Miniprotein binders against q9zu90. Designs and how they scored, part 8

Target 1, 292 residues: q9zu90
Amino acid sequence: MKTELEEEEEEEWRSVHEVLLIVLPYLHSLFELLSMIRVSRSLRDAIRDETALWTKLVIEPPLSSRLTDDILSEFSSKSAGKLKTLILRQCLMVTNKGLRRVVDANPLITKIIVPGCSGLTPEGIMECVESLSKNNHKLETLHINGVNGFTKQHLSALYTYLSSEGTIDLEVCPKCDEVRMIPSCSRESCNQKQRKCRGCWLCIPRCAECAVCLVGSDTESQEAACGNDDVLCLECWLVLPKCRFCNKPYCTNHSSRRHEIAITDAASRPSFECEACYYRAGTNPYEVDYQI
Short names: E, the ipSAE of ESMFold2; O, the ipSAE of OpenDDE; V2, 0.75 times the mean of E and O plus 0.25 times the DockQ between their complexes.

## First folded at step 3 (miniprotein)

Design p13 (at its last look DockQ between E and O 0.11; V2 from the best seeds 0.00; counts 0 for: pae E 9.9 > 1.5, placed apart)
Fold by ESMFold2, look of step 4:
Structure p13 (fold): chain B 292 residues (1-292), chain A 100 residues (1-100)
Amino acid sequence: as target 1 above (292 residues)
Amino acid sequence: TDQERIYDYMVKAMELILSGNFDQAVTMFEQAIDISKDHNDKTMVAEIYNFLAVLFSYMGNHQEAIDWYTKALNVATELGDQEMIQDVRDLLEDIKSQHE
């Protein structure tokens, strides 16, 4: 009975904390959110003993665009040194110093996942991993795609600090010999290793949505609205919403580029125009660079 | 317990906010206020007033948000809680300056 009450109370409080983190984008300012947390002493007191809620910190868009080093330190301090997983996606304002503070305060971290954090450098990442390796601790996961400047030498050094089965999301591309992320391919024929599709995005043509390779005459693809000649496999093309004029879809990563069309009838399907069709419709007849 | 009932209403309110059902979320916060007042828990009442103020600020109802912050400030003053008083004053000045 007590066990069930403890589990219900723990699940309830973890749910409230998780809900607060999800509603951050719907508040007017981050300072209002931080102040609300400070005046909610009852919530702080009720969850202070439950460390399972604070072993994982996840910051993602759109909040990630407002996350500074100081705010990151405030959020991570709630873990009281017990943080195990740190996930920062596209946190452009976080620097090597901010990451180092979190790592120094949380020596039990086994997973650092910082994709698209362009304010970090290879040297800063190296320092954090070296700091964690003190006292025979080893990192299990390091995802650093989007941090500029990694070389083969950096990768070699980083692997000396990881556990035996530790992973880094960058490797040397077998096609171009550059340090790149090598996407996995979920195509069934590649799962059986019947296709030679190991390579980075620059070397292997791939679906912009699901990353399956598009190598060989037996693959079919269609153009995406994303630009740069991005293509989609037929399966993704069929499922994704299409521009009402050119019938090209955006991949999920570029879906923010849709120009949504107003819906006056609640029963009407949502529709959009891609950027190319939107600007063509708004072209001044006297603008010669659009029409020859 | 009644304290667990208060937190149940708070969780329901947050779920309703995520679903876009803001009016129903306000109702859940008001239920939590009623229980907190019945148990003379002025600290919880002030905290819920602050949640309501943040919600109305998000909805664009800035004068109503100011009204709820003012209620929270009054309760915090009765409690003599200097930390809460200063936090609410800062929030109140922030929302007034943003919309003037």
Scores: ipSAE 0.006, ipTM 0.212, lowest interface PAE 9.9, mean pLDDT 74
Fold by OpenDDE base, look of step 4:
Structure p13 (fold): chain B 292 residues (1-292), chain A 100 residues (1-100)
Amino acid sequence: as target 1 above (292 residues)
Amino acid sequence: TDQERIYDYMVKAMELILSGNFDQAVTMFEQAIDISKDHNDKTMVAEIYNFLAVLFSYMGNHQEAIDWYTKALNVATELGDQEMIQDVRDLLEDIKSQHE
């Protein structure tokens, strides 16, 4: 005799589909990817039937490294022309052709966010914007930081299609006169329109975590494990998890590079090993001369 | 409820995946699996295994994907769901062929 409680629990046990649907809003990027792959029938059907999921496409690290033009096209086909928001973060294999195919299939796109998509070009972006500007449609958001090769002329041309200055995340840097993203500064003293720290990330040293400017002799910076001369302000450095061996932290954006150390001792805080230390240990696990 | 717990673990797992903490994410999914097993919900268990397999396959960790597909196949076999068995078997064969 199942206890009344067991019967009530069985009666209340939601189907796999119901549980998945509840999780879908939080698993948006992952479930989108799952819909593209041969998965269980139950999961596939659940995702397919939720048309609302296809109005916004978000692909970001760590999964973005596997996104091809063909996979992207498959996503576009599932939207049935109703895609409004396209977010591709660090999708290195996406080309101009791939992006154009999505745009042509989805003429109602209002947001294109493609930071770090180095396979794209200014010309490719321009063609997409031009295509979307047909039939009195207007693109509202265009984030293209990390697409290399933008000139002032490209920006000027883009603004002919775009009505608001806040639409594009690139500006002309007042320090180097190059087209780049100009980060805001979180420092209260820098919240002035003519802040001295107004400049691109190459012209103004900034914390990789909070983007606070590190301008001035009194600003202590700490090296991050991220490489590329990434630095952290002291405040961010203090709170970020640090490599067990070299005591360098990753910024949040590069946290995926952490190699988790299996904690044998339940009392020990989860620790990680940075990529640099991990590869050093792989050559000789005992000769970790961490004397950098 | 145990369902709410499953949900919470899956959400946490996703957050961990997005932050690049894959091992911890797997641990959270394992908690969801354990709860599902306690309720003898083999379908849920199989779905989570398949989910993990697909995730790792997409990330290029074929060995891990093989392991999770194998687990899914075992559970599908226990369920006697011939369609699921065949689907998972096909996926497993495909990924093995890519890994050789």
Scores: ipSAE 0.027, ipTM 0.434, lowest interface PAE 4.1, mean pLDDT 82
Fold by ESMFold2-Fast, scan of step 3:
Structure p13 (fold): chain B 292 residues (1-292), chain A 100 residues (1-100)
Amino acid sequence: as target 1 above (292 residues)
Amino acid sequence: TDQERIYDYMVKAMELILSGNFDQAVTMFEQAIDISKDHNDKTMVAEIYNFLAVLFSYMGNHQEAIDWYTKALNVATELGDQEMIQDVRDLLEDIKSQHE
């Protein structure tokens, strides 16, 4: 889960960094076009040379699926060793080698935020953090939720490499004793000094959209279209768009699984069909024939 | 010149993208396409089609992105630009992978 500070910092870089990712495959063409045109120095420098943009690199969906190690390396080369914050969200193709190359080229990194980057491993993260530490530089923020396989030993070692005020978004779940992310809960009853719903996603039933706990005497959980027994709180369920056929919504993280156009005899309203309904399509074997 | 006008629209489109004004950027690209077609500058037409495809892909308009990539592929094929042909095919496969 993103903190408010992380969201505020990311917003400042969103416009320019996201746009550069969109045009990355065509940067050579853009450089050539800009070389033929009188443009502001700041705009030209933002695209070609090291700029303030290269102290923070943010890549998130939907661009995450396009990020390869080679593309990441190309961005890293533009920072000229000045990158301080690296944020890669759900970048499934990024490997340990790709991340290590960025870290080795940018010894000033203070924040590594790579949630959902399942191509990375604990060993790869350990190597990157250790490499930064060898240059007498202390990492301040390490968010690695969604990188699988971290152990308690990994957490202990990582904290020796971080600054004294450094933070990691993984911790030991008090209920299952595994290393996992423990989501924050905004439910009023849990906002007290004593948090009763502390635990990972597997130990505590939570809304797939907002992460509020669904523990209580009268839990009003609603089934999501996401599968895996995923559920939503009533408030999120009411607001989210629903499947035309089963009336179940996807959470935002799984909205790309929607089949936006469903078969219809009339063009009435835009709607979607969830994956389960799409694959269950077929005639009812018990349907009565209208003909004699 | 018309060449300078094409590039002026491209620069304006980039400034609009950098400021988050995607709809206006699309309009600038469309004007650049029209001028490029009038001058039979197929290389520029294909390149602008690719920019539009990437922009629509980012906005989540995947069918529109496929349509623009398809137009770019057709023009790149007419030009015999093997590099652009391969790039467009790779990006089309990437979009299809996202929607498995």
Scores: ipSAE 0.014, ipTM 0.291, lowest interface PAE 7.3, mean pLDDT 73
ESMFold2 (binder alone), look of step 4: mean pLDDT 79; pTM 0.734

Design p14
Fold by ESMFold2-Fast, scan of step 3:
Structure p14 (fold): chain B 292 residues (1-292), chain A 100 residues (1-100)
Amino acid sequence: as target 1 above (292 residues)
Amino acid sequence: TDQERIWDYMLKANELIDSGNFDQAVTMFEQAIDISKDHNDKEMVAIIYNLLATLFSQMGNHQEAIDWYTKALNVATELGDQEMIQFVRDLLEEIKSQHE
């Protein structure tokens, strides 16, 4: 999954899909879009062939906000039933109806990865997975964290629809008995299987960047600029770029919230202001340094 | 990278089109063209010319659409891309037959 070749293929898919998302709203037919792809040697080189493009669809921020059910349906209609992997990250406008259209058009899907797609519901997911299983075809991977309302009964039913090696990124939290995403912990002491860190983000304090547990030692955690009382382990806090004025870093997922400034930090990285410091102009102790 | 800058301008153009600011969107596409020309990326220049032509056609500015498709055809001819030449030529013939 994390091979150099697989990472290179994912980058190619993202580049092509970015171009398609730019062009698609201005075209009346997907035939015109495909004609443009065939005309462009650079687009053809990125995907090598039409079949390769339509076996994997990846849409990530910032383009996630542009993906509507209609745009998704256009991609789906041209897969000719060959789509195997669907990855939609934080696509808030995609609905149950939109996802169902893709599934109905692509019976060969083995991976559905829709993290943070809060427009989807458990009922919609269940209908899609059941539809695929009716063709005697079983999913290999189902990632649905960020879709709220899954019950233990939903999980039991989903596993009957998945392959024997199939994985779901939700499980029953041993601490709160709710269906949640439970992250892996890379902390060396947890590898000894006396794990006190088996629990969801609400039951166990974790680093916002690397998900290591922060149980037992307050000295290992530092406040992040991300809000929601997010904290970072000391290792992640030390390496992440920090606000020039309050010295709090954003985790990688919230790095787009930085307000860039002209000066660089000690590591020659661009300096930034966090949201709170940006809107606190006048009480900033460094503001006088910029008056000429 | 310059590739990232080109895509940034195209994304800004889309945002401006969504808000009805078509003149500013055209300016964003022109910035993307300038960067592509500076790097002798004739294929990207032809693609953006076709996108602009399509936008003008959809706005009802058929003469401007013809002008931009003609520019795209000229670049495709320089590239020797017979497939691109035929595609743009077919679009030009259709628009000219319906609107000239």
Scores: ipSAE 0.006, ipTM 0.204, lowest interface PAE 10.7, mean pLDDT 72

Design p15
Fold by ESMFold2-Fast, scan of step 3:
Structure p15 (fold): chain B 292 residues (1-292), chain A 100 residues (1-100)
Amino acid sequence: as target 1 above (292 residues)
Amino acid sequence: TDQERINDYMQKAYELIDSGNFDQAVTMFEQAIDISKDHNDKTMVAMIYAWLAILFSMMGNHQEAIDWYTKALNVATELGDQEMIQEVRDLLEMIKSQHE
């Protein structure tokens, strides 16, 4: 699937984004950010392989919230037109114009992976992919889950612009006939040709943590504290940390909604209080302090 | 003027890092630290300490990197910046687990 070099680059980018979280608020120039990222690779590798580092650009949380069109443009410029893979995860500030600037500057792009980039629109994506196709360099991978509003007409047109073996992470759901992301199921029985659980999150009940299907009377599910009618498979439910008061867990995507409980006695393990229990308790200690 | 001088030294340090002149980059960061301390800019001091930790880590001087991360953590703690404290702590634990 991936080359050893690609795996090493991904590990390097993961480590760099952790470091940038500390320094990013204090940067006064885009050159500072670019110089830091380049130095993340060893001096020997940077000298020997001039542009290898810049054939792939990866921006992931926590950097995603700081990425503007201007910063993205500077990264694009550093690639000197040689960018092959663009991965932007949850980059909410990136706009259609920002993405288009990268595409226009890098006609060799074969992979665009922009999950959760809600600032992008179907029309913007269509323009970028069409532009690449006109340069006689067809896109091989397009991941656009989290970009809202794609229709079946958009999906059909996108496949005409991609390579013959190109893939898109959106499909027409066989149950509701809408364009959706259809998750993979890790259940052993679902790896068979006669897969029974093919459908989007709205059509097939799935574990909020691992996405395994929860269909049939022989499938166990447990309510999560996340709200939104989220359910978990038994395996995930058993492993995840639980609310001290109701014993329900939050899935990883909703972990930020937990109210962490301070350890009062040395024998108590760290724990949390779910949102529903926090507000259902009536008068809580923090609210009393605000009323005086 | 002091902030302009700090920015100038920082910019020179980044350019030196980009060209592989790590020793000169350290010197530029040291100049920026001196001015930042005189200006009582503890946020800039913490940032430069983190840069030095990263630089020494990339040069393979892991003990120096640990020392600079520790200094950055101390300044972040003094500032009361919980986000910065957590990030520096995570990086310090990571480098200790890999190189201790």
Scores: ipSAE 0.005, ipTM 0.150, lowest interface PAE 12.1, mean pLDDT 70

Design p16
Fold by ESMFold2-Fast, scan of step 3:
Structure p16 (fold): chain B 292 residues (1-292), chain A 100 residues (1-100)
Amino acid sequence: as target 1 above (292 residues)
Amino acid sequence: TDQERIDDYMDKAFELIDSGNFDQAVTMFEQAIDISKDHNDKTMVAVIYNFLAALFSYMGNHQEAIDWYTKALNVATELGDQEMIQLVRDLLEEIKSLHE
């Protein structure tokens, strides 16, 4: 789950800067060489805005699965200590030691955004943030949803290391009293009933697509094909493509689970079968080709 | 023009990398290399070889990365470009340190 701030940061850097992350080991010496050569329009634009190349490092799927501590160290070294924003999404192989090397080499970091990096621990995060604070520099943004094991004591200590206006994407859930990410809700009625829908994904039923709460009056939930008892609000359910056999849609994050049914007729639209319907049919999947 | 075709293949390669289609990105870079060779743009050939090496390095294919950097070094040597030769040598040393 991304916050609105994380989504804005990632959108700004998504296409061009994900590409630059692959070539960063070359870029420190490459700027002068590339000035002599016609290169792609995207790369030329990125070189023109060179300050951006040294201040932000963004790695997200599918690149995340290949990121090791050593590769991360190489990429961050190209910033020459000028890195201000580090965004690592779902980087499962990155360890506390790997993150600490980046932080120690880049004392100007103001944003650490590491959602779903389950190789990291609260102790590792604490050491990194404390290290930045010791250099008379305080972190402004810390997003650590998906790093397991944070306690209330960790959270209070982290706020002592952050700037006075610093933000952490974890807070104490008012329903279960655990340290969790609490999603925002855009439902109009929630301004008056914030306490009723304020809670983590485990305490408050929410739409799998848009995260609006499903606990208020006049709410209507529809089953998603996603499994795990995932539900959708009526508005999202109406617009999402549906399984031709059970009429349940996948949310966008689970759309890859669709078993596409080939339609060769120009008058027909593509359709799909959800996993539950596919296996419920009792047919051997290895002997059925839905693409023929 | 040949230069416009090279630019188009490079842009397609980077778009494919963004979408995680690394094998297709490799194919686009190879098309750009072929046109660059036909256009006798050895500098562009060396640059694209280095992008391929960096891509294979990121994929964890260390031997392939070394092979592409070696091809880049050979072209840089043919050009007599001392700065490019030193750059590629530094990159080869870095990737070799990651090889198990």
Scores: ipSAE 0.006, ipTM 0.219, lowest interface PAE 10.4, mean pLDDT 73

Design p2
Fold by ESMFold2-Fast, scan of step 3:
Structure p2 (fold): chain B 292 residues (1-292), chain A 100 residues (1-100)
Amino acid sequence: as target 1 above (292 residues)
Amino acid sequence: TDQERINDYMLKAYELIDSGNFDQAVTMFEQAIDISKDHNDKTMVAQIYNFLALLFSLMGNHQEAIDWYTKALNVATELGDQEMIQEVRDLLEYIKSQHE
């Protein structure tokens, strides 16, 4: 059992780890200072025998864009082979080789959560999971949504390597028979186990913000600015900020694509241009074509 | 020389960090800042501001870390150091999102 103090120590070290990731690509002097801090007797004395200080490694945006295989290897090395949970969200520069180095150095990993890490491939994931299985240690959680190319054969093989209660965030879509992420639906009418809305994002129209299904006679969909034919339910559309020119909102996950413009509203509401309207203005800077 | 004095304070700060005396290390960095300002070494001032911000972040003093990163961002902006500006902005965004 961990104490509240031990959990507090883990939180502090995770913060240090995340700060170091941002610093490393820019300033060698800061890395040297951090190396001195890492050697600090005071920080070492804060680590108890039972404290699993480096058992969880989490990299999320905005840090994910800076994570290279070398940086990942450096940070996972601090766990001294005791890393149990690896979470890398949208880490585009991480490769199969980088992930494999972490897995080989940390045979106790029970959770691999790498959503949106498009630099990874099914072959790389298979090798990592097989490597863990060879040590009589089975993975409990595997989230690989956003890694392209998984087949039904891959999925079947992965389940042989996972623990008996192991979970994978990919499954076979009942509509298209392809391996996809199938989102859950919060709509009251969809609470039954067998649902008409059971399907992937390509087969079932869903709100890009809340994932509620937009199938049936009672559903309404509004265009999102996100692209890829993304749509929003009316409730989400009403509350999300909208493009000044085309009146389409971005979902929260794509809000970084907004091109902010000056606030002209007395209520101090932010104004923005969606990417499509921004680039249209770039080809004709003196005129804007408003979408009705 | 001023540079030798700055180097001496920086070295003392590193030794204090190694011994776990973070409060004294902060004092050494502050003295290095004062000399760097007198020497008009804005690059060194910005770097030491980042070191102090990181130290306060490591100690769990997140508001002080934000204050020092903000000072570092101002100096980096004056210098036109795009790499340092981006790094400090990312660190400020991260700390504010996690600890505010």
Scores: ipSAE 0.013, ipTM 0.220, lowest interface PAE 8.7, mean pLDDT 72

Design p3
Fold by ESMFold2-Fast, scan of step 3:
Structure p3 (fold): chain B 292 residues (1-292), chain A 100 residues (1-100)
Amino acid sequence: as target 1 above (292 residues)
Amino acid sequence: TDQERIEDYMEKALELIDSGNFDQAVTMFEQAIDISKDHNDKTMVAFIYNALALLFSQMGNHQEAIDWYTKALNVATELGDQEMIQLVRDLLEWIKSQHE
């Protein structure tokens, strides 16, 4: 969840940044040269005036698949060492070396948010965070969920490098003792000191849509179409579109798995089939060799 | 020259975006498109179409953004530029996923 102000600020920055990301590989015309020159000038002005224009770099799907170490380095150079926030979501081609180049060039970074960047390793993250801490400037936010292999030893060392108010999106799960993302629960009945819902997605049943805990008798869990063991809270279940045949909804993240049903008569409204119903009795043809 | 005129319109459009004057920026892009078409500069036309699509996306006009990306895809296809075709397709999927 982002604030309206934060979303507006990101959108203003993104419109300039995304034009450059699009045209940078195709830089062979006067327009691209003018755009690059203008950005360089505005970046110098922004540094002088302490504006946010180039202090934040955000790359999200589907553009994430195109981000290489070289492109990342080129974009971070526009910040002239003043980058404060780096957000890379599902950037599979970014390597430890690529991230390190950005960190070394931008010693003022306070936020690193790299969820799902599977090209990164714990060792690479450790080197970057340690490098930032050596310049008397400590990282405030580190989101590394989806980077595999973090141990309790890594987590302990990371806290020595972050600011005293610093936050990491990985914790030691109190139930399974593994390093996991522990979701925040907005349920009013949960007390931070006595949160019975403090645990990872494998240890605590949670709503697939809003992440509220589903422990206790005050909330009914409803099956989601998303997959085995995925459940929804009643509030989310009520508002999400449902499969015509089994009445189970997909969460928003899995909505692309819906098989849309064409309107068959004048009274019918658009509807969908979940994958399970589609394969069970839907429009899938059977193979000639299927056994009776 | 026509190239200097395209550059002037593009520079003014980007300045207008920076100042939040989106309607005037659209007008500047349209002028640059007309001159680029007269010059038969399809590469420039495709770049301006993508820039205009991003501007409409920022304005919250998602259908207009889709329309401009579609025009950019058609020009990229005419150019036979496989990298640009794939890039514009990725942007179309991104804007369609945003719908909001």
Scores: ipSAE 0.005, ipTM 0.187, lowest interface PAE 11.4, mean pLDDT 72

Design p4
Fold by ESMFold2-Fast, scan of step 3:
Structure p4 (fold): chain B 292 residues (1-292), chain A 100 residues (1-100)
Amino acid sequence: as target 1 above (292 residues)
Amino acid sequence: TDQERINDYMWKANELILSGNFDQAVTMFEQAIDISKDHNDKTMVALIYNLLAYLFSFMGNHQEAIDWYTKALNVATELGDQEMIQDVRDLLEEIKSQHE
């Protein structure tokens, strides 16, 4: 999204400050903001005082692996208490104490999205949400999938602290009665009133790529390279790149596990070998165990 | 316009960094540098050099980070931007002191 300022200055030579104002709207991560802060002392002061840049804090892989409680606290302090959206994806080093410090410093938070932050606990999340509720500013979005140990009691209590339109990405699975993330099924045949595919990933077989349910004798499922129990719907299987040796694809989340094969053709055809085929062809596990 | 093309490459580089595709992000920055040089936009060249230096530092490629900061310092000197000159010098001393 272009700003009015960007459109107006498009054809003119710009001062240093004007150039940065044009580039900043294209930066969506704390990494880029930090890089910009280190360009000029004058610009660092201007950026520091621009609270609009600090109302949303987003940390995603690969930055997630470097985020400590101290770094998180430093970044959130730039918001001067005005942070509204906190998104931390797969930030494994962030602890309950780290998250609580951010929440206590930023009472206006309306969105907490912390998927895969396994260093957090239900008790820590509860304390943060309770703290926010004391400011009479209702939390609107809470995404906590990947934080283990939530109970039905936790879920009930969380809903008392959220706005009436508030959403949590965990629900009670109607099949196993555990608190889980329940994926939405885009399959048109799934009746919204009588959704037979309503259930968590453990109760309902689903496509690893698109989460569509794979229940019923007419549902064609294909093995994925992601794991022994991971399957794909036929539509996703057809379009995903496949291992040249076993013809199984990785879903997008596991694409980093591909072993790229050297280009042997004139055309740069992307081809790969899955982990299972790589280790089966190249090494004998028993021989490796006896080398050391 | 050249500015629109530069902005497009900067945007693409940002998205690639967020997805962990650092080598492709470097390529996008290099394309933005080439257009900026052709347009004689030394301010944008210096900015992108600093961003590349920071990216290489983040990746652990400290010598390449030093090289890009040195290029940024040269352009800042040509611009006569005393604040940018001092900032880049401070960053160069910081990275050198941590890895001597």
Scores: ipSAE 0.007, ipTM 0.214, lowest interface PAE 9.7, mean pLDDT 73

